# Ledger of designs, part 29: VH-VL binders against q9nrl2r1430to1533

Target 1, 104 residues: q9nrl2r1430to1533
Amino acid sequence: GGVHELSAFEQLVVELVRHDDSWPFLKLVSKIQVPDYYDIIKKPIALNIIREKVNKCEYKLASEFIDDIELMFSNCFEYNPRNTSEAKAGTRLQAFFHIQAQKL

## First folded at step 2 (VH-VL)

Design p25 (framework fv_pamlectabart)
Fold by ESMFold2-Fast, scan of step 2:
Structure p25 (fold): chain C 104 residues (1-104), chain A 123 residues (1-123), chain B 107 residues (1-107)
Amino acid sequence: as target 1 above (104 residues)
Amino acid sequence: EVQLVESGGGLVQPGGSLRLSCAASGFTFSRYWISWVRQAPGKGLVWVGEINSDGSSTNYAPSLKDKFTISRDNAKNTLYLQMNSLRAEDTAVYYCARLKYYGSGSYRPFDYWGQGTLVTVSS
Amino acid sequence: EIVMTQSPATLSVSPGERATLSCKASQSVSSYVAWYQQKPGQAPRALIYDASNRATGIPARFSGSGSGTEFTLTISSLQSEDFAVYYCQQYSDYPLTFGAGTKLELK
């Protein structure tokens, strides 16, 4: 916990944001571009929201941070069919996250 | 309630063709990948192939690729398996099985299965 | 293709006992393994996904474990309705492959 874990969370979020496969996850899904998204996904989240929560010290446990990242991937796979660019990006980014999260 | 109901099975002669259907209800069919899985009498489960949500992409077991074709009609909530050049070793119960849309990785486990339809290839 | 090997082929047990079923992959499949239960004359039913997550509605007596190449399905305090064939499956690589099954039968 504490400051050390929050610094680790910030570092990990920065690495996710800089990853080539982060593009579907940078911001909340657009209701204009994807009108049915919020009818299907009940707990929307994105990397900009997670980063804000890290900066505001809202994560008290590493498990809470990991849960939000996993929710983000879960939402991607719930909405997007497996062969879409979004789902493929999500699969690669999630694998990268799992490797990095072992250090938390 | 999620339901998958296969139909179209029956007795067919070697060299013959058959088309199976799987009627889906209780979920948004157009959002899910679906597989065909077969099981010979007294034997284990064997994956036949899968189709993506919009029908634009299919993957098959290598031994079945040129013999079987998977397609879907999202307007009718129906999945199809076209089987050509059938042999005795194709005798099996054929299941359609929905791929779970949540989870880790690009490949998903099955979450719901139909009851199956029996195909018997015999002279 | 990745070969999934289940052992034993048949396990004879009594109600109330613990059953442990093994599944081995010929190559690493990470945690991408599912378990299915099949009763005579019925379709398979999903039990476990991602090696250890219980599917919706599955009783707590069913648990899965393992990663890489070795996986286990455990049924604690076996009940009469649990006598069935159990299949493991990998979904790490194409083609998707199943084990040959373990038949759980009444002693």
Scores: ipSAE 0.000, ipTM 0.576, lowest interface PAE 13.9, mean pLDDT 86

Design p26 (framework fv_pamlectabart)
Fold by ESMFold2-Fast, scan of step 2:
Structure p26 (fold): chain C 104 residues (1-104), chain A 123 residues (1-123), chain B 107 residues (1-107)
Amino acid sequence: as target 1 above (104 residues)
Amino acid sequence: EVQLVESGGGLVQPGGSLRLSCAASGFTFSRYWISWVRQAPGKGLVWVGEINSDGSSTNYAPSLKDKFTISRDNAKNTLYLQMNSLRAEDTAVYYCAKGYYRSSGYLHAFDIWGQGTLVTVSS
Amino acid sequence: EIVMTQSPATLSVSPGERATLSCKASQSVSSYVAWYQQKPGQAPRALIYDASNRATGIPARFSGSGSGTEFTLTISSLQSEDFAVYYCQQYSDYPLTFGAGTKLELK
C-alpha cells in the first residue's frame, strides 16, 4: 500500500470520471428514480463513493481499489440488459479501466 | 420571471379543512414535480409531499398521508393541497417548491419557492 | 427515515471570515443533498444541489462538498447579507428530509 498507490488511485479515478462513458457511474442510482435497483443490487457503489474512499485513505492495497471498481462494473452488467446505453458505456469504460490499471 | 404564488391560508378551527392553491408562471408547469413544504413558527422545514408532472403519482410524508391530498390542474398552471382534520400541530407557513429539471432527469431538490401562505389552526 | 443532523446549531462569525457548516446523514445519501438559505420572514433560497453544484445566480463564495454521509457548506469571505439560517436536505430516499438548520449570526 502506501502514499504512491493512493496518488495513482486519485489519478485513475479522475480519468474515469472525465471519460465520456462515466455518466452511469458518477453517483449511486436513485431509489426514487429507479426503485427496483436496490432489490437486485445488494452491494451498490459509484465513482463518487470510490473517490471519497481514496481521499480518506481507506484503500490499503491496490487490490481493494480494483475490487471496488470491478464491483461497480459487475453491478452495471447485472442490472442493465446488454443492449442498453448503460451496459454499452460500462463495457467501454471497463476496457479503458483495464488499460489504465496496468499502471497500478 | 419564474414564480410560484401560494394562496388560501388563514385561521381554521381544529378538525376543520382548508384547500391551498399555488399558481405557477414563467415556466412550463406541466414538466415539473412540485412539492409542498411547511414550516411551523420558529421551527425548521418539513416536507409534506409531492406530485409528478402529469398528476398521476403522488408521494407524502408518512405522518400526513391520510389527511393531506395533493393535486394539480396543468391547464390552469395551479397546484393544490387539500388539508383535512386539521390540528394545532398543522399551524405553519406552507410553501410550494419546484423540483429541478436537468439533462440527467428530475431532482427532488427545490430551485424555486413560493413566498408561502400561513395556516393557523386555533380556536 | 433518513435523519439529517446539522452542526453547529449556531455559528457566530464576523464579515470577511470563512464559515463551515456540517450536515450528516444517518445513512448514505450518495450526493443527493441540497442546501438552502433562509432569512427571517422569507422563503428559502436554493444554494447548492447534488452536494456541490451551485444553483443559478449563487455567488462563488458558496461551495458545497461531501458524499455518502458527511457534507459541508462553506461560505468564504462572509458578507453582511449571508447572516441567515442554512438547511441541508436529502433526496436519496423517501420521505425527503431536512436538517434542523444552522444559524449564522454576527459575532
Scores: ipSAE 0.000, ipTM 0.606, lowest interface PAE 14.0, mean pLDDT 88

Design p27 (framework fv_pamlectabart)
Fold by ESMFold2-Fast, scan of step 2:
Structure p27 (fold): chain C 104 residues (1-104), chain A 122 residues (1-122), chain B 107 residues (1-107)
Amino acid sequence: as target 1 above (104 residues)
Amino acid sequence: EVQLVESGGGLVQPGGSLRLSCAASGFTFSRYWISWVRQAPGKGLVWVGEINSDGSSTNYAPSLKDKFTISRDNAKNTLYLQMNSLRAEDTAVYYCARVYSKGWYTGKFDYWGQGTLVTVSS
Amino acid sequence: EIVMTQSPATLSVSPGERATLSCKASQSVSSYVAWYQQKPGQAPRALIYDASNRATGIPARFSGSGSGTEFTLTISSLQSEDFAVYYCQQYSDYPLTFGAGTKLELK
């Protein structure tokens, strides 16, 4: 860890990663084990990719960062039926994100 | 509400054949891998095999590969297990179990049916 | 095939106590372990997946831990409805394999 304060985007990504409901979002789904995922989801994304984009200073506007996080949730709800643990985790994490994103 | 309901179990003579069905409701059946898992009376759980979402690929326990066949009909929301050359050691409750595609690997189960008993005896 | 070894085979405990159930894999399975509860005459019920994540609707008294070859299921403050057989399962490699189960019984 750094001595200096984390950027707003890095702070938010760290909070999302540490949240109990982050498990469906930490890394990209394995194509080998879940091949139908990539037939349904055309723009896959995960928190590790978003964090890398933050570290490379690829987000110029807060809206770009928010769009990538929302894409991640949209993918979750598109692939996973409403009554699944993934969809429920996504719903809770998205609500948490909306509260934290007010700081952006 | 997710439901899996097995049927087709019963008494069969050694050397006989039987086809089990698993009727799915309450979820998009065509999106899920489904497994068959069996349990002999008073014994533990033994994985039989699995089928992918569109039915194009199956994996089996090596000891059962030559005698059991898994198939599915997504239009009917139904999974099948064809069992041939049955022996007394195949006596078990047969469960269908939904493979939860959560995370990197499939093979963990989130919902199970009630099971159907197959008894192989003369 | 990966062999899953559960211990003890039977654990006798009283309500309100803490139960600790062990599951060991013959080779590394990373975190790809699930735990199931089975009551007499019933289908198995999902408890834990990816070693430590609780399945939907599972009370907080159930917790899983471990990685690699050694895994633990802990049940804090046992309730009367927790007396059942518990199975661990690996899904790191084929064939999928279960432990032989640990029976949790009333002392």
Scores: ipSAE 0.000, ipTM 0.554, lowest interface PAE 16.1, mean pLDDT 86

Design p28 (framework fv_pamlectabart)
Fold by ESMFold2-Fast, scan of step 2:
Structure p28 (fold): chain C 104 residues (1-104), chain A 123 residues (1-123), chain B 107 residues (1-107)
Amino acid sequence: as target 1 above (104 residues)
Amino acid sequence: EVQLVESGGGLVQPGGSLRLSCAASGFTFSRYWISWVRQAPGKGLVWVGEINSDGSSTNYAPSLKDKFTISRDNAKNTLYLQMNSLRAEDTAVYYCARHKYTFGGVKNYFDYWGQGTLVTVSS
Amino acid sequence: EIVMTQSPATLSVSPGERATLSCKASQSVSSYVAWYQQKPGQAPRALIYDASNRATGIPARFSGSGSGTEFTLTISSLQSEDFAVYYCQQYSDYPLTFGAGTKLELK
């Protein structure tokens, strides 16, 4: 509950941002570089948006925070074929997230 | 609003040559790999070949690599297929098909297709 | 080259029924398989990619499954506009190859 859980979310987001495989997830996908992304992905999200929500105390439960992180990974795997560097980074970062999320 | 429109098909005699065009609109053409896929009347789909986003690299079906050449003009948003030494077996509807965008992905499915242009090789 | 074998060649079904179409690869293609729908006189339309992901704009009644060498396209509660030829395609290795198609026709 409350402030304690929000502090844990802040720590976890910082760990994700610092991870070597976070590069596809740091900011929203560029429409200029990836023109069809927003035609396919209807609920775009990225670590900078999630971090803002944590800082504004918008997550009241660990499940809400976990859902947004999982949406981010789901979007990655929906858009990017498994053989891409983006999907491989997502797979490794998701595994790291699952280990860290056990602390929540 | 993504559109691919093939043109240049028609009747050619055996041994002849033909150049097909595919005009792209509604997306940033220079960012996409594009393939040619053909379909003989009443038959299935056969991949002809592909070209990367800047036109520096092409890959072809092994049976077609010595007679067909794929090129593109990104300034004109146009893809080309040069067809030489045509035989009756090359009679087919020729489609251009856009590869699903990935950062440098070379093996990917086709998310949008043109309507096709018919090439008939006959006397 | 990787050979994609589709079965049956023709499937006769009625509207409202479930249709199941099979696609087999001659060697493992992991999950790099797409399904396309083609109606007479029209270009193919992407339905499924990476074996199980629905392409943009495709109705929920279309679903894909499988990995390795065995793949299935399922159409639940078949509608009249679904009668078409369906092709599977592998993009695991060159040359890119398609199955011969399954024609879905009215019983």
Scores: ipSAE 0.000, ipTM 0.567, lowest interface PAE 14.2, mean pLDDT 87

Design p29 (framework fv_pamlectabart)
Fold by ESMFold2-Fast, scan of step 2:
Structure p29 (fold): chain C 104 residues (1-104), chain A 124 residues (1-124), chain B 107 residues (1-107)
Amino acid sequence: as target 1 above (104 residues)
Amino acid sequence: EVQLVESGGGLVQPGGSLRLSCAASGFTFSRYWISWVRQAPGKGLVWVGEINSDGSSTNYAPSLKDKFTISRDNAKNTLYLQMNSLRAEDTAVYYCAKSRYSYGYKGDYYMDVWGQGTLVTVSS
Amino acid sequence: EIVMTQSPATLSVSPGERATLSCKASQSVSSYVAWYQQKPGQAPRALIYDASNRATGIPARFSGSGSGTEFTLTISSLQSEDFAVYYCQQYSDYPLTFGAGTKLELK
């Protein structure tokens, strides 16, 4: 998109970062803390990476931005068992994202 | 190659106990839910139970909850089924089966990879 | 528990024909149904998941349909290797349950 879309993406990322359930998604997963993560997750991503892509104007379409956010949630659910705090946070944050994405 | 291999089956007397093993290879075992499914000779498939990726949660068929225990050792890539108070009705081939996806989607509950099974015979 | 009822118990068909297998749930399972194929002495093999999606490596002649309580597995242009027992399974609620199976046999 245009300037308005870039502003909307930045606003949405800020809202996600400020959400109580954003903690598993703020930064790339550490290889030291979870050594097998990168054996399982082939396209790692996090909110800090998505925000950087927004700031560098790397998203040309709203669908590309949405795809990266959905990839982030998909990675969470692929790696983390459904009964974990991470997966539960991801479920709530994804629902919040879907409501906010209606504004895009 | 994604594989599951069951072992530990054999002949046991009524009232006895057995522990079955399921050895996993070719995938990251610690990230997947695994089920036990049994099949009596000439009969259909019956779900026994399942265990989550870290072993902290299990679900069982209600009729088997008090006699069967599922556990896992992720360091050994091995799943276990402890069977107690066995009866002739427990005679079956026991399969372990991997769910393709381990996380919160309902569509993730189907069993995409199965082992060859191990036969348990409960007889006097 | 949710009871899965398969019909017919046995279906006799010839190679090249179309086979249609039915599965009925005692209550709505949405689309959370899988189909498995089992040959004598072998483990079950996943064919279909979420009622209509083919599992990896499954030939296009296998198709699934249905939602709610009525589900169908269709095998078009039946091949000799398709003679086996077919099971439907629901994963909408615990306990997970299977149908009693439909045996597909040579006419």
Scores: ipSAE 0.000, ipTM 0.570, lowest interface PAE 14.9, mean pLDDT 86

Design p3 (framework fv_pamlectabart)
Fold by OpenDDE, second read of step 3:
Structure p3 (fold): chain C 104 residues (1-104), chain A 124 residues (1-124), chain B 107 residues (1-107)
Amino acid sequence: as target 1 above (104 residues)
Amino acid sequence: EVQLVESGGGLVQPGGSLRLSCAASGFTFSSYWISWVRQAPGKGLVWVGEINPDSSTINYAPSLKDKFTISRDNAKNTLYLQMNSLRAEDTAVYYCAKDLGYTGGKYSEYFDLWGQGTLVTVSS
Amino acid sequence: EIVMTQSPATLSVSPGERATLSCKASQSVSSNVAWYQQKPGQAPRALIYGASTRATGIPARFSGSGSGTEFTLTISSLQSEDFAVYYCQQYNNWPLTFGAGTKLELK
């Protein structure tokens, strides 16, 4: 296929995925690795899911896209204590996102 | 101008309650973790607690968790500290402090911005 | 919690001289250490973060070093405005903790 310009949402997701602190968020949490995760987190989401929604143009408003991203971070902070690597990564990635989201 | 301005301090009797406010301006308040830090007269800095951007996570110093409540209103760019059951040892200047956040490809959790502080005096 | 121990409690130095302030962590905090300066009646001001990075607007005479458990703030040539209390802080682990401070005073 040909090269085409990414939408603002697509570009932002790419930037989030490529970020060094994206590792906790790339895909849904494993039920095997974290058996109690889905007992606590009722609306699981990850960057691969958000990317798919973007690709399918499921976001009609920027607020909808932002809400999913914020949900992703909220889940992280709900499950992980502040001093964990996951929470720290989430804190940094969320800060990055907030800067980039100002451009939307 | 980027600034934090605390208010609500004053004299309160032991066992009393007080609500502090921290008004933010000049930056995107809703993007940052914000902390309270207190300093008793002639003493050092003591971290009180912090709250994340969407208020989904609030952390307290272990010794203060039960009588202090941190909250925020992002629409008003304001941070709050509800203090109950105050004792003499809670007498201090209370600062709000902002994380530096994401700059130059790196996030920093140190406090790059402080308010001027508001004095809380607990005395009978 | 991680205890940050600063030494000395008070340091007397003459203008133009070098000042070396120590901060020791009870366990490793990597490089997640900040230094603050506080003058009487004022809020703290950030000097160093990430153990060795100067905050914006901080003069080059201020430098930070260290990793793990040993950290140092150095003022290469003291100016009159540098006499203040200096605090180190770790932000590696919850809860966040400060040292008790070092008072840098005029000899």
Scores: ipSAE 0.022, ipTM 0.712, lowest interface PAE 5.5, mean pLDDT 93
Fold by ESMFold2-Fast, scan of step 2:
Structure p3 (fold): chain C 104 residues (1-104), chain A 124 residues (1-124), chain B 107 residues (1-107)
Amino acid sequence: as target 1 above (104 residues)
Amino acid sequence: EVQLVESGGGLVQPGGSLRLSCAASGFTFSSYWISWVRQAPGKGLVWVGEINPDSSTINYAPSLKDKFTISRDNAKNTLYLQMNSLRAEDTAVYYCAKDLGYTGGKYSEYFDLWGQGTLVTVSS
Amino acid sequence: EIVMTQSPATLSVSPGERATLSCKASQSVSSNVAWYQQKPGQAPRALIYGASTRATGIPARFSGSGSGTEFTLTISSLQSEDFAVYYCQQYNNWPLTFGAGTKLELK
């Protein structure tokens, strides 16, 4: 509305970024702080990368956007033990995403 | 006395839908995460997904997230699995299973209680 | 996802012998491993959790060991009722994953 109209993908990414449980997902995991991460996770991704792809119109289908978000969550659950704050944040954010993604 | 009982299995055509139920008794159902686990004939166990006590968090196996919906009704002590777009590869005995929960300072998500299972056959 | 690999697929033993079943995780799962016994036509029964803790009611002849990526279930002095399929499971990471099972059969 009005001056600028946001895409559905952009609106959803903004909502994910502003969610209290987004902190593990805002940017790529640091190799310095987590040295073994990239030995385990072969397709790293984060919300900042997904947001950039949305802004560049790189997603042609809703399924492509959803796949990247799901990859981000899959990486979280593969690396982080289930009882960690990262994994718990991921489960709550993923549930929120699934509700919102029904609109796409 | 403490038990889980699955129902709703049967024969369904490819592309069809089916809803399974799991009735809990003898424990405080509303306090525990409950999972669905399936087992194809002659094959091993495959985790389908889980749901937390208040239904605010539901997790699915990545390969099954587009086909299955887990829900629960705590007033009825019942867990549900809605299965859509079924294929022959979904033929399996479906179990509901309760995790132990939080004990001894740790959250242990192994399955301490299982139902008897209900068979779903997807065949034309 | 974490892959759990059980070996051997089939183990042939006699009553009174010791059986050793192996389970390997594709990456560290700490001690968050459970073992289940399943007999034909029945639901799985929990035996061990936390790699080495026996579930309630499980006989002392069942013991578990291991941490990280290598886990073992040992059944000492096998009884006739122990011939079944045994599954290991990791609950360290989502999705929860099971091994393909080891069938313990009478020699």
Scores: ipSAE 0.006, ipTM 0.661, lowest interface PAE 10.6, mean pLDDT 88

Design p30 (framework fv_pamlectabart)
Fold by ESMFold2-Fast, scan of step 2:
Structure p30 (fold): chain C 104 residues (1-104), chain A 123 residues (1-123), chain B 107 residues (1-107)
Amino acid sequence: as target 1 above (104 residues)
Amino acid sequence: EVQLVESGGGLVQPGGSLRLSCAASGFTFSRYWISWVRQAPGKGLVWVGEINSDGSSTNYAPSLKDKFTISRDNAKNTLYLQMNSLRAEDTAVYYCARTLYHSKGYYYGMDVWGQGTLVTVSS
Amino acid sequence: EIVMTQSPATLSVSPGERATLSCKASQSVSSYVAWYQQKPGQAPRALIYDASNRATGIPARFSGSGSGTEFTLTISSLQSEDFAVYYCQQYSDYPLTFGAGTKLELK
């Protein structure tokens, strides 16, 4: 069945969440699994937080939304070496995001 | 059957030491992080500390880091808690619990617990 | 440390009713929250992990929800075996911390 109309930001977040390469970005990185993450990454963010901000109408400009998504990718590449599965997933998902963001 | 069984609890005098064991069976012990959690009589659950899968890293509750040591022997499928400088406030049932993992690196909490072993520190 | 606050301390309900238990974190823990059930004289039993996922073998009447700082455990159509103490726990940051528990008792 169908659902209510989604905003452009909500539609894009849903497409990112559904992408095969979204797994490193669904939730904040665990301090237990990655103890030094928060020593290196000063502005942590993830798709669940971005989706909450969209639902609360906290993005007033498309640029604010895009900046949060780009921060998420920037954090991934800063922490994870280029040859990791996380960095490779981030590279593919970022390319997908840039294509979809043209709709904004 | 996946199981954890604690042992080594008993009565100890203030200032004394005690070593607890936790025996694992029915799963690949060397792939899991294991925590120690304690519960004083009539009180809630309090996290003591944890050890990673290969034993190279441990984390402790800040108040316990200087008197408790967690170790493991993967060849024997056994976890240990060495407890030193015990006080009356350390009286509790001590549980070991394994942590859930996902292949994508997510941590999901404690899915299997032992039955507990009682440690009594007389006043 | 992150403080987990559970409310109410005691909840009196009858079999067949819906029980809703609350857990609040002093700062955001994302979805890194687990729920445990403990019966007198027994070890804790895992119910929910990652805020909303049921552990293996847990009946569908148990459901978890929430993210950030506010979390809820719901038990629909309460059964007699569900009267126990329930604990929430965060695993977002060290030290790992539990709430003080909610005792579910017969009305």
Scores: ipSAE 0.000, ipTM 0.569, lowest interface PAE 14.1, mean pLDDT 86

Design p31 (framework fv_pamlectabart)
Fold by ESMFold2-Fast, scan of step 2:
Structure p31 (fold): chain C 104 residues (1-104), chain A 120 residues (1-120), chain B 107 residues (1-107)
Amino acid sequence: as target 1 above (104 residues)
Amino acid sequence: EVQLVESGGGLVQPGGSLRLSCAASGFTFSRYWISWVRQAPGKGLVWVGEINSDGSSTNYAPSLKDKFTISRDNAKNTLYLQMNSLRAEDTAVYYCAKYGRLSSYYKDYWGQGTLVTVSS
Amino acid sequence: EIVMTQSPATLSVSPGERATLSCKASQSVSSYVAWYQQKPGQAPRALIYDASNRATGIPARFSGSGSGTEFTLTISSLQSEDFAVYYCQQYSDYPLTFGAGTKLELK
């Protein structure tokens, strides 16, 4: 009978998902509600996709995991103007991520 | 190349009206909030107001909300500022500005400005 | 509305020196502060966003710090092209507000 330990990446994704500012990032943007999103954002990603990649052991290096999280924030800031609730949530969550990522 | 070009400034009499235009190119204009900012000669920057991507929502500096109206025509990639009941204190260079981030880096775009002079 | 207060109004320095510019918000703006540089006859140029991040193409000698109500722009090893007016702006709440500016001038 062993001890179950979450990977560092899984622990960090869980902390991001539970953060109050994660709401714009939990799943992919709806094509029905935001039809031009996919014309602007060429590499869409969200926390549910990143978590699935962690669970499938697709990240071999911390840098690959960090790159996907940063892509998620970059997409947010590309699509959403600075003064929107989405961009403000992204700014706060990204700062939280940078602090937590120091553990990786 | 992202570019914003203001036009429509000039001399106007006190009590008059004027409409400024800002022509946008090099980005998907219809998806971004755009601001108007003014600067009186020798003075600082003053935010005038802002309009959302589809034109359904605007925010204004409280002192200007009854005089100025911001609108946009996404089919023409053009932003407008309608100015009514102009007074000498409205004399300024008027800039349109796209704030925000492009990709993983920050890039603001400002036009060159258009001068409005309110004088008799 | 949130009032942004910049100090000093004018700062006289020589090339190669360090300049420190202050900006205070009347209430917390978190990190939603940008710094702009403006030269005579030109539109403003973004230097810093989110209090401490450099905008694209901005030299490393420009740095921003602060959170809440107190913010600082530091320019290390001043170059001749750095003599300009600097504005801080908050974008935490409407209306968006700028400070009155700090003029950096040659001593």
Scores: ipSAE 0.000, ipTM 0.561, lowest interface PAE 15.0, mean pLDDT 85

Design p32 (framework fv_pamlectabart)
Fold by ESMFold2-Fast, scan of step 2:
Structure p32 (fold): chain C 104 residues (1-104), chain A 125 residues (1-125), chain B 107 residues (1-107)
Amino acid sequence: as target 1 above (104 residues)
Amino acid sequence: EVQLVESGGGLVQPGGSLRLSCAASGFTFSRYWISWVRQAPGKGLVWVGEINSDGSSTNYAPSLKDKFTISRDNAKNTLYLQMNSLRAEDTAVYYCARGTKYYDILTGYRNFDYWGQGTLVTVSS
Amino acid sequence: EIVMTQSPATLSVSPGERATLSCKASQSVSSYVAWYQQKPGQAPRALIYDASNRATGIPARFSGSGSGTEFTLTISSLQSEDFAVYYCQQYSDYPLTFGAGTKLELK
């Protein structure tokens, strides 16, 4: 990607971070507090990691950026049962992301 | 304003059971790990155990895992501690304390940032 | 389990003085240490997390430092309301453990 695409990725990550339902996704899940998480989730990721990758220009294609965001949601739904506050937040934030990703 | 209010303490005989409650208000209860911490009269703080945001996972101090059970009802914003096979050494003020958000390894919400006032449990014959 | 050792057990100081409280872990806890203040008949109050970060609303006179096994809580200009028991806690590994406390008392 180019300067325009990198600016778009940063803008979208900022919008996700500001969203009320971003709380399960802001930082990596604590290995100490949730040790079984890393036995189940093999490719952990969070918005702070994605934002760092955007800032370091590590996404060459919009599809790579979208794949990391989708991995984040996939991890949420794999670990957290559907009736949890985490899964409900993930469902709403993912819907918001799908609307915003139309701009990419 | 964040509040945690414990209740259910009282006098219980050795071998007895008791269930404590902690009513939470002023924050989104379902986002937080919550712990129980106890303190014997004139002594220090001892961690009892914790429960994750949705109630699917618990961790306990190894010495207490066979007699205490932590649960929560997020619809009622309430945490519970079921205490069984109580002995005199279980006499303490029991606090609920708001713990770390599970995804928050880098942010600094890694301590018990808010505590309830506690409820006294006395185990006596 | 990780043992947290606080020293001294009691520290006698006057208002306006600097108080320095120590906490030692039996093995490395990185920076995963919190400090709490407790007054008689009251619940503990969060002061410091991640060894050196002040909790919301905590005055600047409270500071924490250290990493690994040795940690310090410093109160730079002691006020009358600061006389209390102070506990350190590690959250590096289970079970979570507290020190036995340091009582800060009026000289």
Scores: ipSAE 0.000, ipTM 0.560, lowest interface PAE 13.5, mean pLDDT 86

